# VHH binders against Sulfurtransferase TUM1 (TUM1), part 1

No score or structure here was measured in a lab: all are predicted.

Target 1, 304 residues: Sulfurtransferase TUM1 (TUM1), of Saccharomyces cerevisiae (q08686)
Amino acid sequence: MPLFDLISPKAFVKLVASEKVHRIVPVDATWYLPSWKLDNKVDFLTKPRIPNSIFFDIDAISDKKSPYPHMFPTKKVFDDAMSNLGVQKDDILVVYDRVGNFSSPRCAWTLGVMGHPKVYLLNNFNQYREFKYPLDSSKVAAFSPYPKSHYESSESFQDKEIVDYEEMFQLVKSGELAKKFNAFDARSLGRFEGTEPEPRSDIPSGHIPGTQPLPYGSLLDPETKTYPEAGEAIHATLEKALKDFHCTLDPSKPTICSCGTGVSGVIIKTALELAGVPNVRLYDGSWTEWVLKSGPEWIAENRD
Below, numbering starts at 1 at the first letter of every chain, in headers, positions and changes, except where a header shows other numbers; antibody chains are not in Kabat numbers.
ipSAE, averaged over its two directions, is called F for ESMFold2-Fast, E for ESMFold2 and O for OpenDDE. V2 adds 0.75 times the mean of E and O to 0.25 times the DockQ between the complexes of E and O.
[cut] stands for letters that were removed.
The coordinates of atoms that the task and the answers printed are left out; those that the model quotes come from them. Centres of patches stay.

## First folded at step 6 (VHH; framework vhh_6fv0_2)

Design a6N (from g5 with D31N)
Fold by ESMFold2-Fast, scan of step 6:
Structure a6N (fold): chain B 304 residues (1-304), chain A 120 residues (1-120)
Amino acid sequence: as target 1 above (304 residues)
Amino acid sequence: QVQLQESGGGLVQPGGSLRLSCAASGFTFSNYWMYWVRQAPEKGLEWVSTISSGGDYTYYKDSVKGRFTVSRDNAKNTLYLQMNSLKPEDAAQYYCAAGFEDYWQLSEYRGQGTQVTVSS
């Protein structure tokens, strides 16, 4: 199961109407691919948002010592950011993004890994807008309407949730990734095979040896971009995606998800967990760290 | 300047076929996901089909699955929609759009559209 729960737009509106004890804080975690030439900060400040939202900047709330984009934050960086945004430990956080289910799973997962007690992922903001639920269309000047708090995370699931480069490299070098793991890459098939370019022009396409392509869009509803309902629907979606992309999933093996930079990998991680797959971890550095750190000899192309 | 130019619409009888084209210019077509969206009179804009930047992924609205086929030619900067077994409910202004990944709602560019009319 994920470290957070999914919530539909209708259920979220009902929760806001009925919750009288805990503060509900919507979290806009929009992040755009660099190639999109869009500005998530400007969009939060100027475009309609769920009322009383804070903005969670995935790029800013990251490991400051890493040269790679939005790597998992240290406790200090995370706690300082939550405090500056005015988040309290007993808040109910409801994460969304303007793309749908693109970067918000990463944020919800980060909050859950850091031990925030009640986290929802809105499934999804595009449906929320389509259903004409309440929006705040005003322009705002700050990333939070709340006064600074003193947030201190008390628990971390980082060791259980994250595969680092050193572990990943040893699994690939030994051949054990292919033999003992289900390893999935959430990027498109063309990027995986090396026939389509990466969003960053300085990064070659291809894949980590031992991984299988399971593109993130294949696990979402093709019309609404929502996660399918738990039970038969999510299982049917997963089985179809595995078949369409010629992937195998062995339930007796642990699973590792990856993508370009650790964002869309959480999309497939979440779907796998909703479908009941246990022991699913994220290779946080993903393709960008892999290619920059390992070198060209560790780039695979085509299907193995 | 960015331009998307749709063509190929027209009048067809129920059960007939039409092939829509969308010629793109002013941006790197091969880097964008492309979409077909339509709007019938008195209706909102509705999504019809999506194709990824390299053409390896295609998605369809349930009501058009098996009848419509989306394709693209990146060398010609052209998007296509082959529409077979057309129904009266398919009558609409059809637009192509360019955007990011499989999220047509974030389309940056849309064309002027081409009209599809289905009548006996």
Scores: ipSAE 0.052, ipTM 0.518, lowest interface PAE 6.5, mean pLDDT 88

Design a6R (from g5 with D31R)
Fold by ESMFold2-Fast, scan of step 6:
Structure a6R (fold): chain B 304 residues (1-304), chain A 120 residues (1-120)
Amino acid sequence: as target 1 above (304 residues)
Amino acid sequence: QVQLQESGGGLVQPGGSLRLSCAASGFTFSRYWMYWVRQAPEKGLEWVSTISSGGDYTYYKDSVKGRFTVSRDNAKNTLYLQMNSLKPEDAAQYYCAAGFEDYWQLSEYRGQGTQVTVSS
């Protein structure tokens, strides 16, 4: 069941024109891989944005006590961040990122898990820009279009949506992950097989035993990086990706998605949910937590 | 010094073939995903093809599928694009680019390009 809905650029523009009751708040959730040497906050302040956008800093809105990057935030961290950004519970949030569909699914998912009532994922900002829809090109030192609010999340779907390390380790150790779950890794096949390096030089490549490689790009349109439409298109894309990467998907089994640090894993989680796959959860710590916490005996290489 | 140098462009008639090459130096070629992108007169930069660092996975723009084939030789630090059944719409400056994953728009390196002209 999706915690948010996809919205096309055209449908978003129509929504902005027709919605007279609720505020529509675009959310720039751009996050870049460290190896790309780009600054998402600088880009939000200096590059064109959808008018009236707020910036959702995935690294800042995270569990402050975790040693692992951008782990799912506590209620207090999340509520404080939403309040500082001026978000209200009755706002319609429309999430996008400047890469396309890379980090925005993580943000949309986080908002939905924390119980925000109406969340859309823009499919996608690159198309929005290409279609010449309205942009705010101002360059500013700080951008805060909304006064501070008093946001209080009341509902959380963390238990339904997130697999923690302890659960993941028990599933791997028992062999149950491979037997009773569809477990997918959204990283490239080379990183999964241990033949391509990780973006972080201190992290070895390889994979969690029992997982199958389903690279995030395989479930997006290769040219536009958009999700295929629900129905025949997404089913055809998923079937092709499963065949191309020699993966199996048993719809009677629950599904767990993972990646490097819990960002791109939401890309494939979203596509699977769009295709009607039930009971899809994210291993939030993903490969980085797995490697640092489990040790080298729990690193698989080559195709299992 | 990082360098990407494209070659193999030229003038061909519709239905003809060309093989483009991109020679890479100054970085560890085998660690990078590679892309072919093109820019036609009066148009923006357009993605054509992607190949993974090991060469195991390839992706193509729909309009070139079945006609173009991307490949690489990591021992020679060279990227290739075999173009068959060329159409007038394929006429463009062709560039190779290097990056990570399949996000060619954020490519770290790009070459000077090689011109492909398709006319009778």
Scores: ipSAE 0.128, ipTM 0.566, lowest interface PAE 5.3, mean pLDDT 88

Design a6S (from g5 with D31S)
Fold by ESMFold2-Fast, scan of step 6:
Structure a6S (fold): chain B 304 residues (1-304), chain A 120 residues (1-120)
Amino acid sequence: as target 1 above (304 residues)
Amino acid sequence: QVQLQESGGGLVQPGGSLRLSCAASGFTFSSYWMYWVRQAPEKGLEWVSTISSGGDYTYYKDSVKGRFTVSRDNAKNTLYLQMNSLKPEDAAQYYCAAGFEDYWQLSEYRGQGTQVTVSS
């Protein structure tokens, strides 16, 4: 079962108009690849946002002891961040990003893994803008719409949702990843095959042995970058993507998703879950941790 | 700053062909993914095609697959769209855009585009 639900722009606007008991808090979880040379905090402060949005910075709300980018946060880091943003446990959180469906799935997943009771992923902000739904166009030096709260996360699904490095390394070393799992890499085909560079110049391209390329855009509508509707539409999209990228999906096997740093891996994880694929986990460290910890003998190149 | 200039549009009969060009300046063209998007009268912007920075990967709107071919010449900082078997439904203002990965919605639009009209 997914830890959050998708919500359309129209359904979100209706929810805001009809909800009289719980506060609805939109969450701008925009994150950009370093090579894009864009600033997500500047964009939150200077570009149109959904009214009363908070800014969730996946780089700031991360494991402070890890050398790897935006690794899953500790309970203390998460609770402190939610408290400082003014989030309450009974808030309905609606997560979006300015790319469409890029980093917002990671944020929605993080909120759900930490046990926040009601989380939606807006499907998606680009359509919300296209339909001319209400925006706050103010340009500000700081934006904090809610007073500080006292947020205490009560449960964590971390053990059920996250594959750590030690588990991944043993699965690859034993050959069991390829044999017993569906393992997907959400990066572009060129990065997977080693023909296009990684966004970080210090990281070589290539892939974890036993993984299959399932680029994050392949499971989204090609024009709108929305997730297809649950049922026939998402199932047809998944079948097409598997065929186009020569991937196999065995429903009797558990699934592991990965990407560059654990962000776009959640895009494909969400689509797989929407399509009814059970037991889907994220390798949080993804390609960056793999390369830096495993060494060059554990890098596969081309398509075997 | 990014500058893009489209050309090659015109009037063509159904079944005809046109080749669009987009001249790029002010950025390292070979480092950017490029897109063709179009806008027909009374419709929003529609994505048409994407090409990766090196030209090795291409993606197309389902309705244009097999008829349109996107290509690029990184030495000339130029993007192309070869349009064959044109249909009345393809009539639109065509824009090129530069951006990141296959997320054309992050792209910047520059210039006025080039008009494609398909009629007898």
Scores: ipSAE 0.321, ipTM 0.664, lowest interface PAE 4.1, mean pLDDT 89

Design a8F (from g5 with W33F)
Fold by ESMFold2-Fast, scan of step 6:
Structure a8F (fold): chain B 304 residues (1-304), chain A 120 residues (1-120)
Amino acid sequence: as target 1 above (304 residues)
Amino acid sequence: QVQLQESGGGLVQPGGSLRLSCAASGFTFSDYFMYWVRQAPEKGLEWVSTISSGGDYTYYKDSVKGRFTVSRDNAKNTLYLQMNSLKPEDAAQYYCAAGFEDYWQLSEYRGQGTQVTVSS
C-alpha cells in the first residue's frame, strides 16, 4: 500500500491532458536549508511554476507546539492548511520542488500519512522544465488559484510511519538499533562522521549511535536527481550506494530513516520503498531533536 | 564581485592528462559544495563531479570514475580536477560552480570555463 506514487514529467502531462473527472492540483513543496539564504515563498510567487500550483509551506504546516523545526503537523493544522489552499479530498495532488527531489518527498509523504487518497511525487520538476512542458511564468504578489474548501483528513498513518524520540532513545540506549534495525542517516558523510559542519551553527555534527550513512543523493541519479525506475534500476542503485558507503541492509529487519530535521530522510525512505524494502519508518525529529534532547554523550563521531 | 576563474584546459592526445584549476573569490569558499560541469559542442550542460565543503567527500559521473579526481584547497580558495586517461568523449568546455549540497543544478555561482580538446 504505497502512500504515494512516482510520476514522470511525460506521464504527468498525459494525465493532465486525459483526466476529465478529478481536478489535478500541482503542489510546490520547495523548502531550502537556512544556510542557502534562498526564499521558497518568493520563488513560488516570482519564478515559473506548473500552472495552477499551490504552495505547501513545510515550515508553516507543522506541529505549532514543538520547539523543533517542521515536525509532523497535527490533524487540525493540516486540515486547516489544506482548506485554506482549497484542496478537496478527491483532488489528485502532484508534488514537486525546485531543487528536484529534496523536500517534495516529505510533502508527498505527509499528504499520504494524513490519508489523502491520490498523491503523486513528480520525478522531477527540473526534468519537467528541461523537457519544455507548460509553465506559468507570471510574477504575482499572492497566488490563490482555488477557493477555500472544507478539507477533513480521513485517517492518519502517523503511528505506523513515524518513530518518535522516546522510541529512538530506547533503541540506542539498549544497543538494539544497531542489532535489530537497518538505521540510515541521509545527511552527507562528512556531517555523519563529524568532519564537516551542520548547516545550523548551533548544532554539532556527528551521528546517532547505531545509524549508517546513506546520503540522500546516493539513491538518486547524480546528474538529474531523479529516482531510478522501479525494478532492476533502483535495485542496482541501492546495491551500489550500500557498497559505496559500506552499509548493510538486512531485509528481515525493520528500517528507520533519519536526517537533519526529517526532510531529506524521506528521500532515502522513498527509494528504499521503491526497491521493495518493507516496514520503513522516519525518525521525524532526526539529528536536530537528537542533539538538543539527548546531550553530548549520545553523539557518535566515527563509523562502527 | 563573486568570481570563479577556470584554467588548465588545452589540447591532448587520447590517453593524456590535464589538471584543471578554479580560483574562487568574493564568497566564503569553505562553506560551499563545488562542482565540475561540462558542455560539449552538441550537448547540454553535463555534471562531472562534486566535492563537499570540507573536501572529504567526492562524487563522480560514472563515465569518469577512476579516471578523474576532484580536490580542493580551502586555504587557497582553489578547486582542482585531475583528468587522466582522457577520451574523445571528454572534450568539452569545463566549468566550476558553487552551490548547495549534492544539487549542482542549484549552483549559485558559475565560472566562464576552460576548453578541453582531445584529438590526435
Scores: ipSAE 0.331, ipTM 0.676, lowest interface PAE 4.2, mean pLDDT 89

Design a8H (from g5 with W33H)
Fold by ESMFold2-Fast, scan of step 6:
Structure a8H (fold): chain B 304 residues (1-304), chain A 120 residues (1-120)
Amino acid sequence: as target 1 above (304 residues)
Amino acid sequence: QVQLQESGGGLVQPGGSLRLSCAASGFTFSDYHMYWVRQAPEKGLEWVSTISSGGDYTYYKDSVKGRFTVSRDNAKNTLYLQMNSLKPEDAAQYYCAAGFEDYWQLSEYRGQGTQVTVSS
């Protein structure tokens, strides 16, 4: 059901060895929270990468007219970026990030929503490195290892995948979010409850009324940060996370995921889809848009 | 300015217990998720445990679950690891680290470590 597939490091290496028709293009989609004081572009240029990787800058490939961070890009911004990176429609894209499974799900999802035909999410780059698979350790990376292309996205699943602020506000105001949806927040429990600060100093903590806390780390292996395998493993992980955080999930209801700015929300969205949950959408603006647009009367600080 | 200082390591027999402490200074301790990681001789860094900034959730490596308990005292800027039923495989240099939302690998704040030895 997801717009992309997971691929293990071993399966990726086998794919590279066996694929003779289509280019396989690894995509470093590393993005860091501002509070972490790290530079994703510097890391792409100076740290070991999968050979022939391109760098997908989530902040740059965004809606240029939005005041909110890295909102879903327009077709023109997306197509221009893909063309400049040298991506072709028949390329097999394999997305990873240096954190593990933090920002790469957002990138893979964006590529899939824009209709790229074959997208994999590497599960995950940390394991790829640990297994000592081939890396390019050069500190001088070509800005683009591929010549400029003419990429034109032909289909968009944006309307099926994204909840905008107007829809979220009406669902909260009517009480329907709590009654008719599974609504999950991928931030930590403390940020959700208002007891821990947000990574951005100008943003208060708390949560959207009607949402339940389902921290993104709870659906990943705690040591490796990989997604559990489809089937029994992911179902056991999801059941434990729901129990640990006192959440309910009704598969007959549609699901909305959110987080701070729409990045880590895709982590839990992907895990839910891997577990077979249908009709999962992302509230792209997430907590940051919610607090800046709605005001303090629409901030909850305890479980609803 | 930022400092993390581990203590409480030592030599114990199999089945013994140790309590590790990590004293934090130079940053707002209550804003950070805290981690215990370890490194055995000739091995890489291995994650052991996570505790959220408010102390409201904890995670453990499978091999230590039920034997180790992580806790924190935000008023004292101190992180703890209670280690019970120690096994030879637990012998390692133990480090605390500060990080963001369960990603200790990104931490620029690490302590000097405290050694745990398990032998008769």
Scores: ipSAE 0.013, ipTM 0.370, lowest interface PAE 8.0, mean pLDDT 86

Design a8Y (from g5 with W33Y)
Fold by ESMFold2-Fast, scan of step 6:
Structure a8Y (fold): chain B 304 residues (1-304), chain A 120 residues (1-120)
Amino acid sequence: as target 1 above (304 residues)
Amino acid sequence: QVQLQESGGGLVQPGGSLRLSCAASGFTFSDYYMYWVRQAPEKGLEWVSTISSGGDYTYYKDSVKGRFTVSRDNAKNTLYLQMNSLKPEDAAQYYCAAGFEDYWQLSEYRGQGTQVTVSS
């Protein structure tokens, strides 16, 4: 199961109306690929948001010592960020993004890994807007709806949730990744096969040997980009996606998800967990760390 | 500025064919994924097909697979949708849209549309 729960727009509106004990804090975790030429900070300040939202900056809330983009944050960076945003440990956090289900799963997962007790992923903001639920349409130079708090994370599931480079390299080098794991890459098929460029021009395309392409959109509803309901619907979606992209999944084997930089990999991780797949971890460094650390002999192109 | 202009719609009998075109201007067409979406009066907006920026990858709504073919000519800044074996359920206003990968829903770049009617 994911470290957070999904919540529909209707259920979220009902929760806001009925919850009288705990503060409900919507979290705009919008993050865009560099090639998209969009600005998530400007959009948070100038476009309609769920009332009383905070902005979770995925790029800023990251390991400050890592040369790779938005690597999983240290406890200090995370706690400082939550404190500056005014988050309290007993808050109910409801995470969304303006793409629908692109970067918000990464944020919800990060909050869950750091042990925040109650986290929801809104499924999804685009549907929330379509259904005309309440929005704050003000355009502001700065927006901070909560006074600074003193947040201290107490639990960490980092060791259980994250695969580091050293583990990944040994699995690839030994051939065990292909033989003992389900390893999925959430990037587009063209990036995986090496025929389309990466969003970062200095990074070659291709894939980690032993991985299978399972593009992030393939496990979401193609029209709305929502996750299918748990049970038969998510199982049917997963079965179809595996068939369409010629992938295999053995639920008795552990699973590793990856992508470009550890954001969209959480999209497929979440869908797999909703479908009941156990022991699903994220290779946080993903393609960008892999290619920069491993060298060209460890880049695969085309499908086997 | 950014403009998308659809054409090629019309009236056709069930089982007939139409070829839709979308002429793009005001942006670097070859950098964008392109989409065909449609809307019938009694339905919401539906995704129909996606084509990658270079044209190497295509995706289709299940109900149109094998009948519709999306293609593009980056030298001419033009997107196409070849529609064969048309069914009454395909009758709709067809729009093209530009975006990146699978986020067609966020695209501000959508044309005026071209009407497809399927009747005897």
Scores: ipSAE 0.373, ipTM 0.699, lowest interface PAE 4.1, mean pLDDT 89

Design b2K (from g5 with S52K)
Fold by ESMFold2-Fast, scan of step 6:
Structure b2K (fold): chain B 304 residues (1-304), chain A 120 residues (1-120)
Amino acid sequence: as target 1 above (304 residues)
Amino acid sequence: QVQLQESGGGLVQPGGSLRLSCAASGFTFSDYWMYWVRQAPEKGLEWVSTIKSGGDYTYYKDSVKGRFTVSRDNAKNTLYLQMNSLKPEDAAQYYCAAGFEDYWQLSEYRGQGTQVTVSS
């Protein structure tokens, strides 16, 4: 029961050529780390995009009442955003980002969790460009070429997909996280171990007790930044990453992924699911919520 | 706190040379792959060069091969870019960045940049 499927650039082009019934809507979900000082909105408006793309702003399409960045949106925020972008429930959505596979997995996951029926993650936009597939190089004035729609989500997989702070805290406090779960942190090894600072100056580094470091770049192809193909390729990549970072994975245990703020955690979640790991959830609040709510006694340093 | 501080930019005539430096602090520099990326006016961010954590592997954009040399001094937490035979198309804001493997697109840290202008 995947929430979305990966699609290659070649398969996407074939889909566009063969699909006669449903509108195909490419979704630029580019998000940049604040430290990069890049503008994803300007890039959507001024840089080449897949023709007929909409722009999905993961910071804007978030829980407006949460103090934490880009937390999973409420139904109202999500439905309003999809309506304003002109999305319809029978659209086939194909999500990409200009980095390759950085923020687009978070967007594809959000769409799938909110019950959108047909969602693909393009694997990836940089390969799409390299293969010289069609681009719209015009400058545009709006984040959508489509008229406003009336989008209403009818199903949500939040309870199945998301671990909240209360559940995470009880798992850590009881010691059950380490005993009964595979828990992975997608941040860099230095941030995990507490030897390197977080990008945000007032947030301490370290990790949630019971988690293992699995940096988000380690599960992507080193040349193309694509997810390896299902089967032998993704299994080999996962085995190498687990060995390189001294992690263990027991497929009989449920898995929880985390990161700094819930974006890069979906990169590793997607790779684990592609490798056939069942029952993978995201701790959406991740490190930022953990340190602000739990206090310093619940920060681990070095390896547990 | 993590800091990447670029320096060495300036105005040169075509055919001239510049040496850019990037001083890193607040993280274990020797554990990170380092990158040089640039952005010209009205252009996107463009990858220029990558150097592995140990300095034993280097990669370059095709248009700068043979003209640019990336290096690093892990004892001094410093990244360098030696730019020779500069061309007008090399004019840009140059940034250093730090990340994992050769994944410059997944860079975790980026500096504020140093401006390179090429004109007579």
Scores: ipSAE 0.012, ipTM 0.296, lowest interface PAE 8.7, mean pLDDT 87

Design b2N (from g5 with S52N)
Fold by ESMFold2-Fast, scan of step 6:
Parts: C-alpha cells; structure tokens; sequence
Structure b2N (fold): chain B 304 residues (1-304), chain A 120 residues (1-120)
C-alpha cells in the first residue's frame, strides 16, 4: 500500500471540483537549500499559492532534540504542528513545492509515515502554474487559513521506512551495505566523488562507503521535473539513469536512499517505488549526520 | 549585481552551426550550475541543457542530443553552447541561467538573451 499517491494538475483541479464530503487542503512544503539564499516563509506569504494552502515548514516540523537538520519529527512535534495548521485526520492533503519536485516528496512521505489517511503529491506545481490553473495571488498574514484543530496521529510506519545512523554504520562497517543492499545517494556526482563542495561550507564532500550515485534530477523529466508515468516511462527513465551513472540495481536486494540531509533522497525513493522497486527505505540523517558522527576514515572518494 | 549576458546568435541555414556564449559577472561562477533555456515564438520557456559547476556532468534535451554541446570556462566566467546541424525547430531566443543542482526552474534570468533564427 503506498504512503501517498501522485496526482496531476488536471486531476487535482477535477478532484477539487468533484469532492463534496472531505476538505481538500493544499500543502506548500517549499524548502530551499541554504546556499540559494531564498526565504520559503516569505514566499508562502507573498507569492501566488494554490487557494486555501497551508505552509508546512520542514525545518520546524523536525526532531527538536537532534543537532542535525530537519530530522524526522517526533509524534508530539508532528501532532502539535498539524493541530496548529488546522489539519484534520479526514482532510485530503495535496502536497506541492515551488521548486517542482524537490522538498514536497519529503513532506508527502512524512505525512504518510505518520499515518495520514489520504495524501497526494502534486506532479508538479510548476506545471500547475504553466497550465493557468487557479492561484491565490493575495498576500496573507498567516501560514494557515484554518482554525486550530486537534490532530492526533494513530499509527507510524517509521520503523519500516527509516534507516537510522546505528543501522547504517553497522551495515557500512561490516561491508554488508555494498554486498546486500542497493544503496543510492541522490546528491550530484561531483559531491559524491568529492570533486565539488557541499552547500554547507564546513562539510566535506565524498560519500558513504557502499553507496552508488543516483542524482535526484536523473529520475525526473529533465524539462518539467515531473515524475514519469508509472509503467514503461518510469522504467525507461530508471534504466537510463542507472546506465548514465554506472549504477546497478538488484531487485532481490532491499534498497536504501540517502542525500545531503534527507530531503532529496525522497525524490529518488519515490521514483524507485513508482518503478516497482520494493523495500525502499531512507537514511534520514544522510551525508550530514554521517560526516559529523563517523569521522574521516568513513568518507569514501572515487567510485571504486 | 548578478549579470548574465548572452551572445553569438544570428541567422543560419538549416544544417548550419552557431556557438553561443554567456558572460557571467557579480557571483562566483565556478560554484554555480549553468543552464541553457530557450523560448520560441508562441511557446513557453524550454530547457535545453545543464552543466554542473565543474563541467564534468552534462544533460541535454532529447531533441538536441548529438547536435548540441554545452561547455564552460571557469577561468573566463563564460558558458558556451555549440549548436550543430540546426533545424527550423531550434529557432528561439536563447537564455543562460545560473543555479544550484539540476533545478533550472530556480534560476534567475538576466540580460536580453540571444536570438537564433534558422531559415534560408
């Protein structure tokens, strides 16, 4: 059973017109890399949004005790945030971001992992705008137009979806990651190989031993940044990306996705799941946690 | 002030070649991914090519593969697009853009672009 489903802009507009029982709540989950020097909060408040959107701040809706960026939130942090945004359990949530398919997959995945019953990922907001579908161009004063609710998540798929540092370190130390898993890194090839810097200037580039580079853009349409349709299209995209980056994928092995901080790793996780790859998990801490906790002997450079 | 200035466009016959240049200033060019995008009359903005900060990673729109080659000279803060075997459908205003990673849609477009016309 998928944690969320993709929805096209046309299908979303049709859903809004036809749904008479449940409230449809668009969720702007825009997050920008710190190096981009953009403000996602200001953009939500001042730029056109899908009407009746709430703003989901992935930096704020995170594990408050972790020193690492936007780690998966606790139940209490998540429930409090959903309540403050006015979300109800029977709402249909439709997640998007202003980049296209960058941070919205992380948000949709988080909602699904926390057990929200009906979640869609809009594929994608940039197409929605280009097709001239309805936008609210007003400036707003709050991150939600809805009154505070009492949201209580009832189940979590965290144990099935997330690889923690302890599990990842043991897999690397034993050599089992390379031997028994498909492990993919969604960062650019240069960051993976150690030839280009990380967006955070004090974090070295390189990769977790046993991982293969599968840059997040390689599994999206290069022009529109949409996910290809399930079936032949996504399979052709995956085959090409694996060939272009000299990666192997053994469908009999479980898969772990990673990236810089756990955001873009969900982009490739979603594409792999659309292509029918089973047992795909996210290493939530990704490269940033790995470097800060493991030490220099656990940084690989070069692909061999 | 970030500025991107395109040049090298012009009128060519079908099957001809052009080399576009984009001169960058006001930012650390070698830290940025660069993109070529185009807009044909009565059509939207269309992605053509991507090159990473180091120049060792390139992507192309399917219809231009084998005909177009993107490159960069970080010492000169300049981006290039070599266009061979030009077709009428390649006629467009060509813009360069700067960003991070493979998300050309976040790029800021500056300057006038350079016009490419393909006719006899």
Amino acid sequence: as target 1 above (304 residues)
Amino acid sequence: QVQLQESGGGLVQPGGSLRLSCAASGFTFSDYWMYWVRQAPEKGLEWVSTINSGGDYTYYKDSVKGRFTVSRDNAKNTLYLQMNSLKPEDAAQYYCAAGFEDYWQLSEYRGQGTQVTVSS
Scores: ipSAE 0.185, ipTM 0.601, lowest interface PAE 5.4, mean pLDDT 89

Design b2R (from g5 with S52R)
Fold by ESMFold2-Fast, scan of step 6:
Structure b2R (fold): chain B 304 residues (1-304), chain A 120 residues (1-120)
Amino acid sequence: as target 1 above (304 residues)
Amino acid sequence: QVQLQESGGGLVQPGGSLRLSCAASGFTFSDYWMYWVRQAPEKGLEWVSTIRSGGDYTYYKDSVKGRFTVSRDNAKNTLYLQMNSLKPEDAAQYYCAAGFEDYWQLSEYRGQGTQVTVSS
């Protein structure tokens, strides 16, 4: 089960109108692929945001000692960031991003793994704008709607949620990844097969042996990029995606999700969990760590 | 400089067909995912179709599935949209756009469009 709940734009607006006990804090967790040449910090300050939003910088709120991008933050880095943003433990956090459902699942998951009690993922900001719900259109040089707080995380689900490189390497080396796990890669099929370049020019394309391609967009509505959560729609979407990409899913086996750097892997992790798949973990280092730590013999190409 | 030039629009009766083309220049066309998006009078911009850089993966808006077919010719730097069984609701200015992955909302480049009118 993910450590957060989805919330529709309509339900979010109703929650804001009805909640009288706890502060509701919208969280703009927009992050862009480097190849897109966009600036998420500039966009937060200059483009319309949900009123009273804070900006959660996925690049900044990361393990500062790791050479790999977006690695899960230490308790100190996380607590300092939440304190500087003015977050309190009894706040209701509602996470969104400007792409729709790209980087916001990673942020919502990070908040939940660090034990924040009430976290929602907005499904999604694009629909929120389409329905003409309230926006703050001001352009500012700096934006800090809350005074600094003293945030102290008291628990972590990191061990239950994250697969590290050492575990991943042993599963690949032994052949157990392909045999005993459902292992999915959220990158595009071309990047998985080695026929399209990675967003970072110094990283080769290809995939971790034993993984199956399940591109992040395949589990979202193709028009709105929402999770299809009405009735049984998520199950139909998952079934179609598995068929389209020739993937196998056995819910009795544990599942590992991966991507380029641990961001879009949470998109498919969330969809699998919404569809009722248990025991889904993220390989946080994903393709970038795998390539940089492993030799070329551990890079697979094509779908033989 | 980057340029996307749409053509092939026009007036057609309900049930008719049109083929739109988009000629691309100024960037490596084969590296980009391509999109068709449309805007009807007094409506917002609406996604219609997506095609992967290699042409081997396509997505469609539900209301056009089975009627529209997107394709590309990377040797000619050209994107196509074959539109069959056109309905009055398909009348719009059609734009091609270029971007990354299947997230058309982050399209980096967009053309000036070609007008499609459906009348009886």
Scores: ipSAE 0.140, ipTM 0.582, lowest interface PAE 5.1, mean pLDDT 88

